VHH binders against Uncharacterized protein AF_1724. Designs and how they scored, part 1

Scores and structures below are computed, not measured.

Target 1, 305 residues: Uncharacterized protein AF_1724, of Archaeoglobus fulgidus (o28550)
Amino acid sequence: MEEKFRNCILGLAVGDALGMPVEGLSIENIRQLYGEVRDFLPSPYGDLNAGEWTDDTEQMVVLAESILETVYFDPENFAERLKRWFLETNSRRIGPSSTKAISNLMRGVHWTRAGVFSDTCGAAMRVAPIGLVYHFSLNLVERYAEISARVTHTGTAAIGGAVAVAVAIACNVLDFSDEEMLEEVLRRVEAYDNLLAEKIRYANEISDRDVEYAVEKLGNSISSLDVVPMAFYSYFAGKDFEESLIKAVNAGGDADSIAAICGAIKGAKGFAIPERWLEGLKDREFLEELATKLYELHMRIVKLT
Unless a header shows other numbers, all headers, positions and changes below count from the first letter of the chain; Kabat numbers aren't used for antibody chains.
ipSAE, averaged over its two directions, is called F for ESMFold2-Fast, E for ESMFold2 and O for OpenDDE. V2 adds 0.75 times the mean of E and O to 0.25 times the DockQ between the complexes of E and O.
[cut] stands for letters that were removed.
The coordinates of atoms that the task and the answers printed are left out; those that the model quotes come from them. Centres of patches stay.

## First folded at step 2 (VHH; from o01 with N32D)

Design a2
Fold by OpenDDE, look of step 5:
Structure a2 (fold): chain B 305 residues (1-305), chain A 120 residues (1-120)
Amino acid sequence: as target 1 above (305 residues)
Amino acid sequence: QVQLVESGGGLVQAGGSLRLSCAASGSIFSIDAMGWYRQAPGKQRELVAAITSGGSTRYGDFVKGRFTISRGNAKNTVYLQMNSLSVEDTAVYYCAAKYTDYWGRTYDYWGQGTQVTVSS
């Protein structure tokens, strides 16, 4: 179980870092520039080096640290930490919805009203710690995922996306089969957004198709309606961590988020992360320690330690 | 949150020099200051040197111009050049990092410490 925590957190960061260089590019552009991306690359804009991760991982860390502080999820604490992160980070890749929501928070708007009506994937990309720490209750995972999403995003797909990812991670930690995981995810996501649920289902159905087909059908924009299904496609389409992430990254578009989510879910399943990626990953040891702390917190909550 | 890794400690003869290095990692926040503290056996921890993000420095009273703190080329890296070391400088040296949020809350992080031993 601890290894799954580790692999989930590292997987998220690895995916983020792998996707970072090709964020915003089409599949065609990626092919022209790189052929196929299989390793870390620097940002074409010069703002990040190979192996560095973006606001996806940063926000995940913020959420994780919030949870570590409060034991149970506290949206007020999370909102405050987001503000702090926003003010103090050097990150320039923050999504527009998150930026607006956090700006609202900074203006003194309560977290219950600060979220913007947006379906972008900011909530889904960061939600992994909730799926990990609270997997002892899928209902709690769903509840916390929803609440965490609403701090910044109030679109049904954004919320549903966060729920989908968190529940998937929790199910994987609980050693659900992929079928069982998918059933649980779909059942819960339908309560928020039917289209998202349908697309996630479809993502599994087309897992035998190539990435081009998947992007054509599912999309690869910053919307949760695209990002989350593509992440699930990548998860199902790959036989191992590496193959899944390569598919995710080379999908283009919001590649860092697609890959981050895919990496989180795949990691939570227990798939090993290639050592070459771990060696090149920014702050690997920090992330490992973070995962350990999350695991210890989980164990403390369930009174097993 | 923030991990600090010290290096450069060890054994040196009186009158000798050492250069300590500290690198901060894991931070997604800006660090306001980094510094070095030391603790000798039976004594309290005391400030050796600190440097702010803006480059302002301060030193312990005992330093008397012997030590120089500087920032490295890498982000959130600091060095402590220690010259004219004496036996009294023997201690565990700790790297520290501090940031303050916009509410004025201060957070401190500490390294594990590196032993500096000055022999007569």
Scores: ipSAE 0.000, ipTM 0.236, lowest interface PAE 15.2, mean pLDDT 92
Fold by ESMFold2, look of step 5:
Structure a2 (fold): chain B 305 residues (1-305), chain A 120 residues (1-120)
Amino acid sequence: as target 1 above (305 residues)
Amino acid sequence: QVQLVESGGGLVQAGGSLRLSCAASGSIFSIDAMGWYRQAPGKQRELVAAITSGGSTRYGDFVKGRFTISRGNAKNTVYLQMNSLSVEDTAVYYCAAKYTDYWGRTYDYWGQGTQVTVSS
């Protein structure tokens, strides 16, 4: 089980770092510049080196550290840590919805009201620690994912996207089949956003089609309605971790979020991450230690029940 | 990768003219603004001229109408026509470009610089 925690956390960071250099590019731009992205590249904007990750991984760490402190998810603690992170981060890649919501928190708006009405994927991209730690109860995973999303996002697809990702991770740690995991995800997501649930289902149905077709049907914008279904498409379409992540990155658009989410879900299933990607990943040892701490927290919680 | 390639520098006699050019190459992106800065030995780097994608221009106070920045037919190419040069214009001239990405974040790119030397 510990391996699944480690591969979920590392897989998220690998996906983030793989997608970082092509964030915002179309499939056509990627083909013209690179043909097919298969390895870490430096940012074309000069802000990040090959193997460095973005706010996706940073916010995941913020959520993880909050849970490590409070044991059970505490939205007030998470909100305080988001404020501290926002002041201290060097990232130039923070999404506009997260920026607005955290600005509200800094102005003293209570976390129950600070979130913005937005469907961008910021809540889904960071939620992995909730799926890992609380996998012993899918209902708890769903509730904590929803609450964690509401700290910054109140759009139904943003909340449903966080639920989808957290539940998928939890199911994969529990060794659900892909079919069982998808059924559990769809059942819960449709209560939040029917269109998102339909697009996630469709992502599975078209998993035999190429990435260009998938982007045409599902989209690749920063919306959870695009990112989350594209991450599920990439998860189902690849035979292993490497193939899934290459499909996710080469989707373009919000490629780092698509690949981070795909990497988290694929890693939680236990797929091996190519060693060449782990060797090039910034702060690999820190992320491995984080995953170990989350696993130890989970074991502590279940021993007390 | 975006690269800025300068050309047109060199030696010129006082009172003469030079035309600098700069082209952005590499990734196919829209550059929001391009321009020129200069730095003489022992001096701070200073704005010479800038032009936005919309055609708005700005000049450093020392230009006094002697220099003109313009865009070429290609959107990521700019020229600096420098007339009535004096020894005080001797400096390394750097092309600069500003890009705004999909999320509204701004980035600055700099060329390697081209030497302009004005002899008396």
Scores: ipSAE 0.000, ipTM 0.229, lowest interface PAE 13.7, mean pLDDT 90

## First folded at step 4 (VHH; from a2 with G54K)

Design c18
Fold by ESMFold2, look of step 7:
Structure c18 (fold): chain B 305 residues (1-305), chain A 120 residues (1-120)
Amino acid sequence: as target 1 above (305 residues)
Amino acid sequence: QVQLVESGGGLVQAGGSLRLSCAASGSIFSIDAMGWYRQAPGKQRELVAAITSKGSTRYGDFVKGRFTISRGNAKNTVYLQMNSLSVEDTAVYYCAAKYTDYWGRTYDYWGQGTQVTVSS
């Protein structure tokens, strides 16, 4: 189980770092510049080096550290930690909805009202710690994922996306088959956003099609309606961690979020991460320690209940 | 790996002219705005001129109509024509660029600077 925690956290960061250099690029741009991205690259914008990750991983760490402190999810603690993070790392590819919501928090707006009406994927990209720590109750995973999303996002696809990702991770830690996991995800997500649920189902149905087809049908924008289904497509389409992440990254658009989410879900299933990616990953030891702490917290909660 | 490459600086007599140029080396994207800042010893860096990809310009108050910024024919290239130079214009001139990606994130790029020295 500890391995799954480790591979989920490392997989998220690997996906983030792999997708980082092609964020904002079309599939055509990627093809012309790189052919097929298979390894870490420096940012074409000059802001990040190969193997460095973005706000996806940073916000996941913020959420993880919040629940390590509070044991159970406390949205007020998470909101305070988001404010501290925002002040310390302002220029790290922070999403527009997160920026606006955290600005509201900084002005004293309570976390129940600070979130912005947006379907961008910022809530889904960070939610992995909730799926890991609380996997003993899928209902609790769903509730905490929803609340964590509402701190910054009130769009139904954003909230449903966070639920989808957290539940998928929890199911994979519990050794659900892909079919069982998908069923749990779809039933819960449809209560939040029917279109998102349909797109996730369709992502599975087209998993035998290539990435260009998937992007045409599902999209690759920053919207949870695009990112989350594309991450599920990539998860289903690849037979191992490497194949899934290469598909996710080469989708372009919001590729770092697509690949981070795919990496988290694939890692939670227990798929091995290629060593060459772990060797190049920024702050690997810190992320491994974080995963261990989350696992130990889970074990402590289960033992005490 | 984007880098702003300045050229055209140097020593010039008061009343004279210089033309600075800046290009984004190896850039794969169109820059939203490019321009020039300058910094004299002991002073803060200040805007000289900026131009957007659509051609809108902005100048520092001290320019007083003496300088003109323009976009070059080559992608991500700008020129600064500096006329009627005075000793007060002596400074290091930095090329600057701003890019706003699809997601609304902004990136600032700076050149290494080129010295402009105006002698009396």
Scores: ipSAE 0.000, ipTM 0.327, lowest interface PAE 10.5, mean pLDDT 90
Fold by OpenDDE, look of step 7:
Structure c18 (fold): chain B 305 residues (1-305), chain A 120 residues (1-120)
Amino acid sequence: as target 1 above (305 residues)
Amino acid sequence: QVQLVESGGGLVQAGGSLRLSCAASGSIFSIDAMGWYRQAPGKQRELVAAITSKGSTRYGDFVKGRFTISRGNAKNTVYLQMNSLSVEDTAVYYCAAKYTDYWGRTYDYWGQGTQVTVSS
């Protein structure tokens, strides 16, 4: 179980870093420029080096650290930490919805009203710690995922997306089959957004198709309606961690988020991450320690219950 | 970050010609547009010529067909051929490059400038 925590956290960061260089590019552009991306590349804009990760991993870390402080999820604490992070980060890749929401928080708007009506994927990409620490209760995972999403995003697909990813991670930690995991995810996501649920279902159905077909049908924009289904497609389409992430990254669009989510879910399943990616990953030791702390917290909670 | 290197400026007689060159270097995937601006003493900086990555050009009103901007064979290189120069064209000429990130934010880079002096 501890290894799944580690693989989930590292998988998220690896996916983020792999996708970072090709964020905003089409499949065609990626093919023309790189053929196929299989390893870390520097940012084409010069803001990040190969192996470095973006606001996706940063926000995940913020959420993890919040949880480590409060034991049970506290949206007020999380909101405060987001504000601090936002002020201190040099990231230029923060999404517009998150930026607006955090700006609201900084103006003194309560977290219950600071979230913007947006379906972008900011909540889904960061939610992994919730799926990990609280997997002893899928209901709790769902509830915490929803609340965490609403701090910044109030669109139904944004919330549903966070729920989908958190629940998938929890199910994988619990050794559910892919079929069982999908069933649980769909059942819960339908309560928030039917279209998202349908697209996630469809993502599994077309997992035997190529990435071009998947992007055509599911999309690869910054919307949770695209990012989350594409992540699930990549998860189902790949036989191992590497294949899944390569599919995710080379889908283009919001590639860092698609790959981050895919990596988190695939890692939680227990698939091994290629050593070459781990060696090149920024702050690997920090992330490993973070995963360990999250696992210890989980164990502490379970012993107390 | 992107660095812009300018060359080709100097002293020229009225009616003469100069060719300015600008090359962008650094960790650059693509540039949306490159161009030249100029600033004369006591005047505001103004557009001379710009060219997009797709080859579309625009010129300042004062150019009147005298100048031509073009892309070089090297990646992220632009040239400004200036003909029929007059004393009024005396200024510091700046190279500029622009790109837009995935979030729609635009970034501008500027060269250090090269002096162009046209004598009567």
Scores: ipSAE 0.016, ipTM 0.310, lowest interface PAE 8.3, mean pLDDT 92

## First folded at step 7 (VHH)

Design f2 (from c18 with R58Y D101E T106E)
Fold by OpenDDE, look of step 9:
Structure f2 (fold): chain B 305 residues (1-305), chain A 120 residues (1-120)
Amino acid sequence: as target 1 above (305 residues)
Amino acid sequence: QVQLVESGGGLVQAGGSLRLSCAASGSIFSIDAMGWYRQAPGKQRELVAAITSKGSTYYGDFVKGRFTISRGNAKNTVYLQMNSLSVEDTAVYYCAAKYTEYWGREYDYWGQGTQVTVSS
C-alpha cells in the first residue's frame, strides 16, 4: 500500500513533467518536432527545465500539505494554502479559472463563493491525495473531492472530474479490478455529470484504438470533459506505466494534466515507474517523503477509527 | 472562430414571457459554457444565466427563479426562457460563449445582441 502511495504521487509528477514540453501542441506538431516524446524535455518557452513539473504538481502538493495539517480535509485551510502558494509560485502556467478563483479568495470572498463556474481540470489534476489518504471510505473520497473542487471550480464536469480521479485512485489502492474501478467511478460521476461519465466509459471502450482516434473523439483541451477521459483512455490503453504515459503525453493539448492524472491513477494501481524518469524528476526525494507522510496519515486515521 | 446567432427578442408586457435562442457555430469543440448577458442603457453588462457544456447552470441574483437556461436538441444551442418579466428587465441581451484553448487561454465570444423591451 505504501508503494502505491509513492507511485501515485511520483506518477503524477512524472506525468506532469513529461507532458509539460508539449502542452498546447497538436499530435501533428509533436510528431514533426519530436517524433514521439518518451523522455523529459525542456519547455520550448524556456520557463522550465527537463524534469520540472508545473502547477499541476504544485497544486497537488498544496492539497497534500493541507491534508497533512488538518488530518481530515478542510476546505478553508486548503483555500488559505492555495492563496499562499499563488503568491509565492513562479509558475506561468496556472489556469485561468484557478487564477480567478484564487483572486476571489484574495479579495476576501469566502471559499464557498470563490469558485469559478468553470469545467477546467484544475481540481482533477490535483486531487490525488484525497483518493490516497481517505480510500478507507469511497463516500468520503467522493465528498472531499467534490468540496476540494468547489474551492476553485464549480462546473459539474470539473467537480465530476475530481471525483472520478479521486475515486479511481482509491479503488486502485484498494486493489479493485479495472472493471470494478470503472463501475465505481461511473456510478459516482453520473451523479455530477452524465456527459463526463459517458466519455469516461467511452475512453475504456476505445482503449484499443490509437491516440489520434482518442483525441478526435474525446478531445484534449483543458476542460475536464477532455482531460479526464483522455487520462482514463491512456490508463486503459497502456499495458504498463510507461506505455500509458507515453500515450498521454503524445496526445498533446493539455498534455501535462492528462499525463499527470494518468500517472496518478496508474501509479495508484501499483505499476512501476521507469527509473530513468525518476532519476530526472525534480525534487524526487521531496515527493517520496510527501507520499510517505500521506501514507502515515492514512494509517493514523484508520487506527483511530 | 466562434459565431453566435441570437433570436427571440422583442416587446412584451410586464408579467409576460419571452424565449431567447442562441446558436453557436465555428470552432466550437472547446466551448466550456454558453450564456446570456444583458446591458441596459447606462448600466454595465451583467450575467443573466450560463450553462456549461454538460448542463450545469448559473443565474444572476436578480433572476430569482424567473428565468431558465437550457440546452437545445441541437448541439451548441441554448435557450433562455424568461417569465414574469418586469420593466427592469428591459435591456439588450447578448449571447456569450466561453471558449477554452488547450493551454489555459480563454476567449469570450459575443452575439450581436437582441433587444428585449418590457412595457408597463
Scores: ipSAE 0.000, ipTM 0.286, lowest interface PAE 11.1, mean pLDDT 92
Fold by ESMFold2, look of step 7:
Structure f2 (fold): chain B 305 residues (1-305), chain A 120 residues (1-120)
Amino acid sequence: as target 1 above (305 residues)
Amino acid sequence: QVQLVESGGGLVQAGGSLRLSCAASGSIFSIDAMGWYRQAPGKQRELVAAITSKGSTYYGDFVKGRFTISRGNAKNTVYLQMNSLSVEDTAVYYCAAKYTEYWGREYDYWGQGTQVTVSS
């Protein structure tokens, strides 16, 4: 089980780092510049080296460290840690909705009111620790994913996206089949956003089609309505970790978020990450230690309940 | 465009104190936070202290209670009182202001930096 925690956290970071250089590019731009992205590249803007990750992984770490401190999810603690992170990492890429929500928090708005009405994917991209630690109760995973999303986002697709990703990760740690996991995800997501649920279902139905078709039908913008279904498509369409992540990255658009989420879900299922990607990943040992701490927290909670 | 004007740096003996100041001008928008970052040769820039528009303060772990950030009466000025300085505090200190526009775009404004040198 510990290996699934490890591969979920590392998989998220690998996906983030793989997608980082092609963020904002269309499939055609990627094809013309690189053919097919299959390994880490430096940022074309000079801000990040090959193998370095972005705010997706950073915010996942913030959430992980929050629950490591509080044991049960505490949105006040998470909000305080987001403010500290925002001040410390002023050179990182940060989504506009998260930035506005954290600005509200800094201006004294309580976390119950600080979130912005937006469907961007910031809540879904960071939620993996909740799915890992609390997988013993899918209802708790859903509740904590929802609350964690509301700290920054009040859009129904943003909240539903966080629920979808956290539940998928929890199901995969529990060794659900893909069909069982999808059923559980859809059942819960429908209560938040029906269009998102429809797109996730469709992502599975088109898993035999190529990436260009999937992007045409699902989209690749920063919206949870695009990113989350594309991540599920990539998960279903690849037979192993490598194939899924290559599909996710080459989708373009918000490629780092699509690939980070796909990597988290695929890693939680137990698919092995290619060693060449782990060898090139920034702060691999830190991320491995983080995963171990999350696993140990889970074991502590289960012992008490 | 926000302009940041820094002052107060210089040479000080170990154990001594310095007070840095920074004034922001040029815009009427509300600033999310103002603060101080430092960078020593060969090291990455790191947060020293920040104060939010509501008055909450944040400090880098290395500060260990020795520095205090405060906001001036005009609210667009911040001060950093640095006490019990050691040679490890030698760096260029940058004032920064963070502003987030309505749609969530972040703006970081930086001063020119002021050298703080602590002699043993």
Scores: ipSAE 0.051, ipTM 0.622, lowest interface PAE 7.1, mean pLDDT 90

Design f5 (from c18 with S30R K54G R58Y G104D)
Fold by OpenDDE, look of step 7:
Structure f5 (fold): chain B 305 residues (1-305), chain A 120 residues (1-120)
Amino acid sequence: as target 1 above (305 residues)
Amino acid sequence: QVQLVESGGGLVQAGGSLRLSCAASGSIFRIDAMGWYRQAPGKQRELVAAITSGGSTYYGDFVKGRFTISRGNAKNTVYLQMNSLSVEDTAVYYCAAKYTDYWDRTYDYWGQGTQVTVSS
């Protein structure tokens, strides 16, 4: 179980870093520029080096640290930490919805009203710690995922996306089969957004198709309606961690988020991460320690209940 | 588009105090936060103190209650009262503003920096 925590957290960061160089590019652009991306690359814009990760991983860390402080999820604490992070980060890749929501928070708007009505994927990409720490209750995972999403995003697909990813991670930690995991995810996501649920289902159905077909049918924009299904497609389409992430990254579009989510879910399943990726990953030791702390917290909670 | 004007830096003895001032001007739609960062030679830039438009304050771990950030009477002005200064506080101090434009895009604007030197 501890290894799954580690692989989930590192998998998210690896996916983020792998996708970072090709974020915003089409499949055709990626092919022209790189052929196929299989390893870390620097940002074409010069803002990040190879192996560095973006606001996706940063926000995941913020959520993790919030949880470590409060034991049970506290949206007020999380909101405060988001504001502080926003002040300290050098990231230029923060999504517009998150930016607006955090700006609201900075103006003194309560977290229950600060979230923007948006379906972008900011909540889904960061939610992994909730799926990990609270997997002893899928209902709690769902509830905390929803609340965490609403701090910044109030679109039904944004919320549903966070729920989908958190529940998938929890199910994988609990050693559910892929079929069982999918059933649980779909059942819960339907309560928030039917279209998202349908697209996630479809992502599994077309897992035998190539990435071009998947992007054509599912999309690869910054919307949760695209990012989350594409992440699930990549999860199902790959036989191991490497193949899944390569599919996710080379899908283009919001590639860092697609790959981050895919990496988190695949890692939680227990798939090994290629050592070459781990060696090149920014702050690997920090992330490993973070995963350990989250695991220890989980064990503490379970022991006390 | 946004200009930040700093003042108040200089030389002070250990244990002494300084008060930094910063005023933002220009075509300002919305400033979500203002603050101070510092950079010592050979070190990374780090947050000293920040205050949000809503009044929340944040401080670096090294501050330890020695510094206080506050708003001025004029809009988009901030002060940093620094007490109990030590040699380790020697750095260039930069005023910064988190600016959001009409399209909800956020930018960081920086002052030119003011030298703070603390002598033993």
Scores: ipSAE 0.072, ipTM 0.590, lowest interface PAE 2.1, mean pLDDT 93
Fold by ESMFold2, look of step 7:
Structure f5 (fold): chain B 305 residues (1-305), chain A 120 residues (1-120)
Amino acid sequence: as target 1 above (305 residues)
Amino acid sequence: QVQLVESGGGLVQAGGSLRLSCAASGSIFRIDAMGWYRQAPGKQRELVAAITSGGSTYYGDFVKGRFTISRGNAKNTVYLQMNSLSVEDTAVYYCAAKYTDYWDRTYDYWGQGTQVTVSS
């Protein structure tokens, strides 16, 4: 089980770093500039080196450190840590909805009101620690994923997207089949956003089609309605971690988030991450230690409850 | 749209104190946070202290209780009281503000920096 925690956290960071250089590009642009992205590349904008990750991984760390401190999820603690992170980060890649919500928090708006009505994927991209730590109860995973999303996002697809990702991770740690995991995800997501649930279902149905077709049908914008289904498509379409991540990255658009989410879900299932990507990943040891701490927290909670 | 003017830097002996001041002008009504960052030669810029418009304060771990950030009555001025200074505190100190415009876009504004030099 500890390996699944490790591969989920590392997989998220690998996906983020793989997608970082092609964020905002169309499939056509990626094809013309790179052919097919298969390895870490430096940012074309000069802000990040090959193997460096973005706000996706940074916010996941913020959430992880929050629950390591509070044991059970405390949205007030998470909101305080988001404010500190926002003040300390050098990232120029923070999503607009997260930026606005954190601005509200800084002005003294309570976390229950600070979130913005938006469906962007900022809540889904960071939620992995909740799926890992609380996998012993899918209802708790759903509840905490929803609350964690509401700190920054109140759109139904944003909340449903966070629920989808956290539940998928939890199911994969529990060794559900892909069919069992999808059924559990869809059942819960339907209660938040029916279109999102339909697009996730369709992502599975078209998993035999190529990435260009999937992007045409599902989209690749920063919306949870696009990112989350594309991440699920990539998860189902790849036979292993490498193939899934290459499909996710080469979808373009919000590629770092698509690939980060796909990498988290695939890693939680226990698929091995190519060693060349682990060797090139910024702060690999820090992320491994984070995963170990989350695993130890889970074991502590289970022992006490 | 926001201008920041630092003052109060200079030379000080180890163990001494300095008080930095930063005044914001221009479109100040939407400043979400003001604070201080520092950068020594060859090092990355790091948060020293920040105060949000909601009143929360944050400090870099290296501060270890030695510095205190406070806000002036007009909300457009912040002060950094720096006590028990050591040679490791030598750096250029930049005032910064996080500003949100009426389109809800957030910008970072930086002062020109003020040198703090701590002698042994």
Scores: ipSAE 0.475, ipTM 0.818, lowest interface PAE 2.8, mean pLDDT 92

